# Designs tried in a protein design chat: VH-VL binders against q39962. Part 25

Target 1, 193 residues: q39962
Amino acid sequence: DPTDGFTEVPLTEDNFVIQKPYDKPLNDRYSYKNGIRRLWVYENDKPFKVGSPTRPRTEIRIKGHDYSSGVWQFEGQVHVPEGTSGVTVMQVFGAVNKATALQLRVYNGDLKSYKSNSVATDIYNKWLRVNVIHKVGKGEITVFINGQQKLVVNDDGPAEHYFKCGVYAAPDGSSNYMESRWKNIKLYKSDNK
Short names: E, the ipSAE of ESMFold2; O, the ipSAE of OpenDDE; V2, 0.75 times the mean of E and O plus 0.25 times the DockQ between their complexes.

## First folded at step 4 (VH-VL)

Design t4 (framework fv_ofatumumab)
Fold by ESMFold2-Fast, scan of step 4:
Structure t4 (fold): chain C 193 residues (1-193), chain A 118 residues (1-118), chain B 107 residues (1-107)
Amino acid sequence: as target 1 above (193 residues)
Amino acid sequence: EVQLVESGGGLVQPGRSLRLSCAASGFTFDDYAMHWVRQAPGKGLEWVSTISYNSGYIGYADSVKGRFTISRDNAKKSLYLQMNSLRAEDTALYYCARGYYDEWFDLWGQGTTVTVSS
Amino acid sequence: EIVLTQSPATLSLSPGERATLSCRASQSVSDYLAWYQQKPGQAPRLLIYYASNRATGIPARFSGSGSGTDFTLTISSLEPEDFAVYYCQQYDSYPLTFGQGTRLEIK
């Protein structure tokens, strides 16, 4: 299991910051009910900040445990409704040559690393367990789906890092409506090198 | 290597036009917002214009609005600034800059000098 | 537009001393504030983003603090290479704006 050898870092609601279109009240683009966090956005929504050229998003920014060293792991279960496409659902923030070290994006029912490497196929309307391990000292990010290793990539250099999940419209275009649902979001760290 | 290289500056008379170019290399150009920032001789920094990754959002400082046009060609990894109706107060070193996620400028070019003089 | 006012305009200190530079915003910018260093003949260099996060490769002697309208850049023990002009910049809203700069000069 990807969590073997890791220690859970407890998260509370205070660790979850919702980044949403600036002109929308929280409940217009986010809900948390019965353990399930639902995040949605429309392609013509406003960006997170007034006047910003960034794409529309509704994302959970995990705060309080930003890191620049060590071995850290994100875990969550994700459900993507059919029709959602051209959207980043999970990211590892922080890199030298890019804003992000990793983005997991949905394109027509396939989960990919950015636009290229397929991580999982036929993902619509089912729960997937996603684990992402970042070994900063090795510059390595490993992605597991349903407990199975699917991807290993380089992190593109040192930075302050944190995890995000939700919906963030992709630069190459998106469906009109984008939604992801998340449950059992957990953070882990390894006490071993 | 990750870099931005500006070109197209020069000496020009008031009322005339110049087009600045910025060539990007070493990164995925179409994932970033791009900016022009200028600095008059001996003065501070002034943001001039921004363009989003897909040209869907474009913004200008009030001082250049209606006279300057920002554009980009993602296939050529190039950013442009068309400057019309130039004024003496447009005299400055013009920097091309890359916008990070929250729009601090993490990468700058060396700048190209524009001098508007009669 | 949001106006950023930096103080002092000029700060004259010696190597080994502590430098404290201020940036005040005309309205709240939350933590959407960056600091840049510019040496003569060079492009600006990012030092701090999100008010307090050090950019990659920036020495630990540089630190940023503050939120809302009042921000501070501190250099704990000046090195000769630190004498430069420092600018703050807000990215809370458009138009993006910079402070007028603080010149840190050798005494």
Scores: ipSAE 0.008, ipTM 0.552, lowest interface PAE 10.7, mean pLDDT 90

Design t5 (framework fv_flanvotumab)
Fold by ESMFold2-Fast, scan of step 4:
Structure t5 (fold): chain C 193 residues (1-193), chain A 119 residues (1-119), chain B 108 residues (1-108)
Amino acid sequence: as target 1 above (193 residues)
Amino acid sequence: QVQLVQSGSELKKPGASVKISCKASGYTFTDYYMNWVRQAPGQGLESMGWINTYTGEPTYAQGFTGRFVFSMDTSVSTAYLQISSLKAEDTAIYYCARGYYYDEWFDYWGQGTLVTVSS
Amino acid sequence: EIVLTQSPATLSLSPGERATLSCRASQSVSDYLAWYQQKPGQAPRLLIYYASNRATGIPARFSGSGSGTDFTLTISSLEPEDFAVYYCQQYDSYPPYTFGQGTKLEIK
């Protein structure tokens, strides 16, 4: 199991910051009910910050455990409704001279690393267990889907890192409506380097 | 005050088409998925799929591709199930059911529409 | 596809007795399981969602328990109106969101 050898780092609601279109109240683009976090945007929504050139997002930013060293793991279960495409659903933030070390994006029912490497296919309307391990000392990020290793990539250099999940419209274009649902979001750390 | 009201029973010959309606009231139509469930005489419940009421995108279970079409009209808060080229084995009660958009249990159900296909 | 198996197929009891209905999944569905009641000539009614949460308006005598593959619906003291068919449903995985075959609770 990807969590073997890891210790869970407790998360509370105080560790979840919702980044949403600046002009929308929280409940217009996010809900948390019965253990499930639902995040959605429309392609014509405003960016997170006034004047920002970034595309629309509603994302959970996990705060309180930003890291620049060690071995850290994100775990969550994700459900992407059919029709959602051109969207980032999970990020490892922080890289040398750029924003992200990894983005997992949905394109027409396929989950990919950015626009290139396929991680899972035919993902629409199913719950997928996603585990992402970042070994900072090795500069390595490993992605597991349903407990199976699917991707190993380099992290593009040292930075302060943290995990995000939700919906973030891709720069190359998106569907009009984008949604992802998340449950059982957990954070883990290994004392073993 | 949430209600799902379905159209009345239908008697059809093999090869005909039928269109069943499910009119929602008492809530915002686009906040919930609309699911379709079939129950053949004396049998249990069978999920057919759903329609995402925000996008209009239908999703079908394997047994219900081709002859079955889910659609909707947001202006009248109504979901539709159309069955073409009717066969005797399509005889069943068809239910619409509201799927919780944050999860997929069915909290409210229409009263059901009996479709009988006989020659 | 995930198969749900309900047991027993038929349960014959009297008012005032405790009813215990089982639902077993072919693979783990975590807590993503609901229970429905269906009376003859009527649409199903939601009783329990998320394995153990009672739906709005459902009497306290109904309770759900279990996780993973083994689930139970309990009716602590049967009322005459409780004699019906009960279905479990998983919503962890699609396609399809599957129902069990049903347990018929009938009066003795």
Scores: ipSAE 0.006, ipTM 0.450, lowest interface PAE 15.2, mean pLDDT 88

Design t6 (framework fv_ponezumab)
Fold by ESMFold2-Fast, scan of step 4:
Structure t6 (fold): chain C 193 residues (1-193), chain A 120 residues (1-120), chain B 112 residues (1-112)
Amino acid sequence: as target 1 above (193 residues)
Amino acid sequence: QVQLVQSGAEVKKPGASVKVSCKASGYTFTDYYIHWVRQAPGQGLEWMGRIDPSGGSTKYAPRLQDRVTMTRDTSTSTVYMELSSLRSEDTAVYYCARERGYDYDAFDIWGQGTTVTVSS
Amino acid sequence: DVVMTQSPLSLPVTLGQPASISCKSSQSLVYSDGNTYLNWFQQRPGQSPRRLIYEVSNRDSGVPDRFSGSGSGTDFTLKISRVEAEDVGVYYCMQGTDWPLTFGQGTRLEIK
């Protein structure tokens, strides 16, 4: 199991910051009920920050455990409704001279690393377990889907890092409406290299 | 067709434990939460808790959390509810019911019920 | 806990006449997403409960249109426009807005 050898780092609601279009109240683009967090945007929504050229997003930013060293793991289960495409659903934030070390994006029912490597296919309307391990000392990020290793990439560090999940419209080719649902979001750390 | 089928009636002595099963069929087991609701003879409905079959996460009614345990077996599409330290007040019909978790919609399909009698 | 209070507890009705059941909550049932998670269930003698209405006013598939739900905030009503013999049973409101989930005490509908 990807969590073997890891210790869970307890998360409370205080560790979940919702980044949303600046002109929308929270409940217009986010809900949390029965353990499930639903996040959505429309392609013409405003960015998170006034005057920013960034695409629209509603994302959970996990705060309180930013890291620049060590071995850290994100775990969550994600459900993407059919029709959502051209959207980042999970990020490892922080890299030298760029914002992110990894983005997992949905394109036409496939889950990819940015626009390239497919890590899962035919993902619409079902729950997927996503584990992402970042070994900072090795400069390595490993992605597991449903417990199986699917991707290993370099992290383009060093930087302060943290995990995000939700919806963040891709630079080009997003659908008019984008939604993801998340549950059982957990954070882990390990003393192993 | 979507069904939740529960195990048969149980008769227990005070202080014993009972484990009731709820077997799902006709849908993707891991996509729906399963709740447990009980009903004492001639009384109303009491929510006991729920389990997420995909991750195994549980949420229990506070007054029952020290005595109730919910588990699942994904290979058999079955949820279990175990209640310990049984008292006569636990005599009830126990129901499982599903919830489409991602649509926040509760109890569209119910099991047939399991009668648990606690007597000396 | 959110307390759900139904009235009347016993409702004798003449066949073909309308019936109305009230459900009041101790707190507003409007969730942070703007939805109101108030559901109505019917339990016929010897049977499992069956959901009639979800989110205040939405009828489940197969539920006759003589059943309707209405209300907002803390005050909710289930109406049967013309009671039929098969409607005999106990009706429960339930809130899904806050944990633990709670039910009203039930209203027994019987034909005079």
Scores: ipSAE 0.030, ipTM 0.645, lowest interface PAE 7.1, mean pLDDT 91

Design t7 (framework fv_imsidolimab)
Fold by ESMFold2-Fast, scan of step 4:
Structure t7 (fold): chain C 193 residues (1-193), chain A 120 residues (1-120), chain B 112 residues (1-112)
Amino acid sequence: as target 1 above (193 residues)
Amino acid sequence: QVQLVQSGAEVKKPGASVKVSCKASGYTFTDYYMNWVRQAPRQGLEWMGMIYPSGGSTRLNQKFKDRVTMTRDTSTSTVYMELSSLRSEDTAVYYCARGDYEWLDAFDIWGQGTLVTVSS
Amino acid sequence: DIVMTQTPLSLSVTPGQPASISCRSSQSLLYSDGDTYFYWYLHKPGQPPQLLIYEVSNRFSGVPDRFSGSGSGTDFTLKISRVEAEDVGVYYCMQGTEYPYTFGGGTKVEIK
């Protein structure tokens, strides 16, 4: 299991910061009910920051445990409704030559690393367990889907890192509406790996 | 209003050190990394390095690695750039410039600049 | 280091006429994430530099539509469709694909 050898780092609601279109109240683009966090945006929504040229997003920014060393793991279960495409659903933030060390994006029902390698196919309307392990000392990020290793990439560090999940419209175009649902979001760290 | 306000002009002798400050306001200081860029008289722009204010980690241009130190104070939203063993060719205007991870590292807001003159 | 070469070094334009500035990189600026980390900045006399264009062709907030950026790989162009007095200054391209970040040598634009 990807969590073997890891210790859970407790998260509270204070650790979940929602980045949303600046002109929208929280409940217009985010809901949390019965353990499920729903995040959505429309292609023509405003960016997170006034004056920013970035595309629309509603993302959970995990705050309070930013890291630049060690071995850290994100875990969550994600559900992407059919029709959502051209969207980043999970990020490892922080890199030397770019904003992110990893983005997991959905294109036409496939989950990919950016626009390149597919890590899962035919993902619509199903819950997927996503685990992402970042071994900073090795410069390595490993992605597991449903407990199976699917991707290993370099982290393009050094940088301060943190995890994000939700919806963030991709730069090359997106569907008119984008949504992801998340549950059982957990953070882990390891002293041994 | 988003602003970066730098410390005033400095005159130093060769071999001395100078420490320039850059105070940020109008935004969340730890959400953006901060770059230092200099321009010597009649020369172009030269990137010196950057700092990630959240954790304090830095990435420095190898040309300056053994002479430059970048630090920050999150309680005052201030970034510092210290350059040691000053030479006459270090005479330049030094700028801090905000970079946003989300905007592909573009430097969107710049400080007014600090003139550092090194002369004997 | 990636070397950025700008041409011309200086350009004198009659008000209302177009201007074109080129920037060439010593290697492709397309990064493994599919994005091109290329920017244009304007340094006006008495002011700090300001961002004009990011990611090759995107105008930054408040930048007039007479400015346009284009290019790919190693060859990039900044065009001003109608140069105005306020456009006087030194234009710099920059790459953010690899450390250290590097700037072109600058192109001075002045009015005839």
Scores: ipSAE 0.023, ipTM 0.662, lowest interface PAE 7.5, mean pLDDT 90

Design t8 (framework fv_imsidolimab)
Fold by ESMFold2-Fast, scan of step 4:
Structure t8 (fold): chain C 193 residues (1-193), chain A 119 residues (1-119), chain B 112 residues (1-112)
Amino acid sequence: as target 1 above (193 residues)
Amino acid sequence: QVQLVQSGAEVKKPGASVKVSCKASGYTFTDYYMNWVRQAPRQGLEWMGMIYPSGGSTRLNQKFKDRVTMTRDTSTSTVYMELSSLRSEDTAVYYCARGYYYDEWFDYWGQGTLVTVSS
Amino acid sequence: DIVMTQTPLSLSVTPGQPASISCRSSQSLLYSDGDTYFYWYLHKPGQPPQLLIYYVSNRFSGVPDRFSGSGSGTDFTLKISRVEAEDVGVYYCMQGTDYPYTFGGGTKVEIK
């Protein structure tokens, strides 16, 4: 299992910061009921900050455990409704040459690393277990879907890192409506050198 | 590695304009905000505004909006700050500072450019 | 504009002793997304300012663990557990919650 050799880092609601369109109250684009976090936006929504050139998002920013060293792991279960496309659902933030070290995006029912490598196909209307391990000292990010290793990439250099998940409209275009649902979001670290 | 290299010191007369440059390297220029912050002698830091290099849009401090212009050249990864109608109180060190994408803390700063306004 | 007030104005510290700097904002820095846009910077002689702490309590890359940030709402503290000669300079707090971004007046730290 991807979590073998890792120790869970407890998360509380104080660790979940919701980044949403600046002009929307929280409950217009986010809900948390029965352990399930639902995040949605429309392609014409405003960005998170007034005047920002960024596309609309409703994302959980995991706060309190930013890292620049060590071995860290994100875990979550994600459900993407049919019709959602052109959207980032998970990211590893922080890189030297660009903003993110990794983005997992949905395009027409396929989960991809940015626009390129598919890590899962035919994902609509199913729960997927996503584990992402970042080994900072090795500059390596590994993605597991349903416990199986699907991708290994370089992390694009040293930075302050953190994990995000939810919906963030892709720069190249998106469906009119974008939604993802998340449950059992956990953070892990390894004390192995 | 991230570097921000600014143009050299300037001496100007009251009423003139000054244009300070900040050349970025070691990262994707269009992924990060660029801020301008100044410090007058024996005073604190003062935010002047920011530019979003990908689109060129700006957010300026109202105190300077009638006199400051911020532009960029994506082909050279350079940001410019032009301040017009200079007064003696504009004598300051002017810094460019990279705003971390979306969270807006200033993670890397240029070395500073001294602008002296005197007659 | 949000006004940032720092205390003390200056601080002389014997090497190895702790130091504490306070910053108070004229209004809450809690943003509508639930986060607090508050930062600490150090301006050393002959160098540009450098980031120490972001989002109240997170140390920036390369910042020693003797530096720690804490606080919420309108009251924030930077602590140095044991001050070293390399820590001499002027410390500035900053808010990014509302435009224009504003800095505190600075706290000068000197070695006795």
Scores: ipSAE 0.007, ipTM 0.555, lowest interface PAE 9.6, mean pLDDT 89

Design t9 (framework fv_falbikitug)
Fold by ESMFold2-Fast, scan of step 4:
Structure t9 (fold): chain C 193 residues (1-193), chain A 122 residues (1-122), chain B 113 residues (1-113)
Amino acid sequence: as target 1 above (193 residues)
Amino acid sequence: QVQLQESGGGLVKPGGSLRLSCAASGFTFSNAWMHWVRQAPGKGLEWVGQIKSKTDGGTTYYAESVKGRFTISRDDSKNTLYLQMNSLKTEDTAVYYCTTDWEYDSWAFDIWGQGTMVTVSS
Amino acid sequence: DIVMTQTPLSSPVTLGQPASISCRSSQSLVHSDGNTYLNWLQQRPGQPPRLLIYKISNRFSGVPDRFSGSGAGTDFTLKISRVEAEDVGVYYCMQATQFPPYTFGQGTKLEIK
C-alpha cells in the first residue's frame, strides 16, 4: 500500500483554503456534502486574482504543512464527471523553473501528467484513489492510482512545496464546464530519509 | 444492504412530545446529510428538516411549520438520527420518514426508511 | 419558496398505454453549477417513496427504461411509455435547486382503468 511506512498528519477544515474566481461567492463554485468536496468552474470564469492572466480555478490549497525537505504524501479519492476535459485536478506546487512540480490533468477521460504521460485511462464517473509521494532529498515524485505505481518523475526543485486539488483549466484549452469531486483527503509524512 | 429504519411513532395528545429514531446501516452514516420528510394521511410529501454531517458543520435547518418545536440531532457512534417533537399539534399527524441523498451526484432522496406513524389526537 | 405544481392530480390509464405527468416550478430550477435539480419520486400504496429520476432525465439505478423525464427551466414532464400494473401509485416532482426548503409537487395518482 503506498501509505506503508508513513504517519498521518491530521488535517482539519482550517487546513483547506478554497481558491476560486474572485467574483464568485464560495457556494457558487464549491460544495461539501456527505464527506465529498465538489469543485467546479466554467471556462470563461474570472481568475483567482484580479488582473491575473491565469485561467479559472476552484482548488483546495492544503495549508499549514508546506515543505521544502523530507518525504511527504498526498492521498485522496477523485471522481471526474463525463464531459470534463482540459483540466488540472491535482498539483504538487513549487519548482525552480516553473510554478508546479506536477500537474495531473484530465483529457478526454484519461488522467495524464501534464499533457504527456498517461497515469490512468477511462476514468469518467468512477472513484480513483490517488497517492502522490514526494521525496524531496531524491528530487522524486511517485504517483499511485488504486494502490498501483503509475508514474515516477523528477520534481524540478528545490522549492517550497504544497499540494492542491480541485479544478484548474488547462492553458491549452478546456471543456466549457469542469468539475471534480474529492473525498478522504489525507496528508502523510515519513521519518525515513 | 444500505437501509434506514424509523421507530418511536405512536399516539400523543396535542401539546405532547415524542422522539423519533432512525437507525442507519450499510453506508458511512457519519458523512451523510440526513433529512426528515413527513406525509399527512392522504396528502403529499413535506420536508421537515435537515442535519448536516459534523465534518460539514453539523448545522440544522427546519421547515417554518415546525421551527422552534422540533429538534434534529444525530449520534454518529450509534449510526442513529433523531427527531425530538415538542408542542405537538393535530397538523403534525403524519408518517415520518428519514431519508438521505447518499449517491452524491443525484441531489435527490435515494435512500428512504419505511416510515413511522405519529398521530396527534385528543 | 419555490412552488411546484403538478397536472393532472389523477390519471386513469389503460394497461399498456402511455401516461404523462407535468410539473411546473414558480421559478427557474437552473442552479449556479448549470444543473437543474428536478427529481421524480414514485410512491406505491403502503410503501415509502422511491427515487425514479434525478436532474430532469437521469434514471436512478434499477428504474425501467419505459420511464423518461424531460424539460427545462420551469416546465418538466415524466412519461411512462407503457404503463404496467406495478406502476400504480402517486408520483411527485421535487426541486433541490433552492434550499431551504426542498419542495414537492402535490402528487399525481396513477390508476389503472
Scores: ipSAE 0.278, ipTM 0.722, lowest interface PAE 4.4, mean pLDDT 92

## First folded at step 5 (VH-VL; framework fv_ucenprubart)

Design c1 (at its last look DockQ between E and O 0.82; V2 from the best seeds 0.75)
Fold by OpenDDE, look of step 5:
Structure c1 (fold): chain C 193 residues (1-193), chain A 119 residues (1-119), chain B 108 residues (1-108)
Amino acid sequence: as target 1 above (193 residues)
Amino acid sequence: QVQLVQSGAEVKKPGASVKVSCKASGYTFTDYYYMAWVRQAPGQGLEWMGLIYPSGGSTWYAQKFQGRVTMTRDTSTSTVYMELSSLRSEDTAVYYCARGYYDEWMDYWGQGTLVTVSS
Amino acid sequence: EIVLTQSPDFQSVTPKEKVTITCQASQSIGDYLLWYQQKPDQSPKLLIKYASESFRGVPSRFSGSGSGTDFTLTINSLEAEDAATYYCQQYDWYPDLTFGGGTKVEIK
């Protein structure tokens, strides 16, 4: 299991910060019911901040555990409804040459690292266990789907890192409606790996 | 490594214009970054002037400088420019460029450019 | 427009003493507050993000706290090298950013 050798970092609701269109109330783009966090956004929604050139997003920003060293792991179960495409559902923020070290995107039912490196296919309407391990010292990110290693990539150098999940419209276009659901979001840390 | 190198010191007369450059290197210039301009008068605090998004060239200026400041970029040289017109003695300051992530903090700064406005 | 008011404007402190700097916002900015350190003839250096998160490479003696309108930068045990001017900056109203007036810390 990808969590072997890791210690779970306790999370509270204070660690879950929602980033959403600046002109929408929270409950218009986010819900938390029965342990499931539902995040959605429309292609024509406003960005996170006024004047920002970024695409629409509704994302959970894991707060309070930003890191620039060590070995960190994100775990969560994700459900993407059919029709959602051209969207980032999980990312490792922070890099030297780019803004992110990793983005897991959905394109027509495939889960990919950015626009390449498919990690899962035919994912619609299913719950997938996602584990992302970032070994900062090694500059290495590993992606697990349902406990199976699917991808190993290099990060883009040391930076300030944190995890995000939800929906963030891809720069090259997206479906009109974008949604992802998450449950059992956890954070792990290991200094011995 | 990320570096921001600014143009040299300038001396201008009141009413003139000044154009300061900031050359970026060590990262993808047109990724999710903005370049902000911040100035500091002698013995005074930091003052935000505005920012430009190199990827699209869009700008956002502080109201104080609206109509008097112009920020541009050249993607072929990874350089951002800040032009301030109708200069006054109060514009005498060190001008900094600073890189930031979209919607986030500024992490790298240029060395600063002193602009002196004097009759 | 968000106005940030820092206090005090100036401090003269003995090494190893605790330093406290405050920053008050004219309205709530959540935790979208940064702290910078600027030494003479140098560019500002980022110390704290999101009000309380230390930036990479920042010594542990530096810490930030607060949310909403009241924020504090603390230097637990002042070192000689900490002589500088410190600034708070909000980015809640991004892309409209604003700085506090600064607090100069000198060593006795």
Scores: ipSAE 0.732, ipTM 0.903, lowest interface PAE 1.0, mean pLDDT 95
Fold by ESMFold2, look of step 5:
Structure c1 (fold): chain C 193 residues (1-193), chain A 119 residues (1-119), chain B 108 residues (1-108)
Amino acid sequence: as target 1 above (193 residues)
Amino acid sequence: QVQLVQSGAEVKKPGASVKVSCKASGYTFTDYYYMAWVRQAPGQGLEWMGLIYPSGGSTWYAQKFQGRVTMTRDTSTSTVYMELSSLRSEDTAVYYCARGYYDEWMDYWGQGTLVTVSS
Amino acid sequence: EIVLTQSPDFQSVTPKEKVTITCQASQSIGDYLLWYQQKPDQSPKLLIKYASESFRGVPSRFSGSGSGTDFTLTINSLEAEDAATYYCQQYDWYPDLTFGGGTKVEIK
């Protein structure tokens, strides 16, 4: 199991900061009911900040555990409804040459690293367990789906890192409506001494 | 490695203009990062001037400098320029460029450029 | 415009003692506050981002706290190399990503 050798880092609601279109109240784009966080955005929504050239997002920014060293793991279960496409649902923020070391995007029911490496297919309308291990000392990020290793990529460090999940419209090919649902979001740190 | 190298010190008379350059290296100049300008008068604090997004050339200027400042970029040389016109003695300062992630913190700063405005 | 008011303007502190610097925003900025250290004739260096997240390479004696309008930078045990001027900056409200006025810390 990808969590073998890891210790859970406790999270409370104070660790779940929602980034959303700047002109929308929170409940217009986010809900948390019965352990399930629903995050959605429209392709023509405003960016997160006034004047930003970035695409629309409604994302959980995990606060309080930014890292630049060690071995860290994100875990969560994601559900993407059919019709959502051209969207980032999970990312590792921070890189030297660009803003992120990893983006997991959905294109027509397939989960990919950015637009290229396939991670999983036929993902709509079901829950997937996602684990992402970042070994900063090796510059290496490993992605697991349902407990199975699917992808290993190099990060683009050194940088400050944090995990995000939700919906963030991709540069191109976004559907008009984008939604992801998340539950059981956890953070782990390696037990290495 | 990321570096921001600014042009050398300048001495100007009141009413003139100054154009300070900031050459970026060690990363993709367009997309992902804005370039900000911050100045500091002798013995005083840091003052925000504005920023440019090198990808499209869009700019935001602090209200105090609106109408006097122009920021531009040359993507072929990975260089940002800050031009300040109608100089006064109060514009004597060290001018810094700094790169930042879109919507986030600034992580690298230039070495600073002293601009002296004297009659 | 968001105004950031730092306090105190100046303090002289015995080595190994605690330093506390405050920054108050005129309106809520959430957690979008940065702390910088600047030594004479140097560019500012980022210490703390997102109000409380240490930047890479920053000694553990530096910490940040607060949210909304009231923020604090703490140096738990002052070292000689920490003599500097410290600035807060907000990055929530554009186009004025304003700085506080600065707090100069000297070794007593």
Scores: ipSAE 0.724, ipTM 0.893, lowest interface PAE 1.7, mean pLDDT 93
ESMFold2 (binder alone), look of step 5: mean pLDDT 91; pTM 0.913

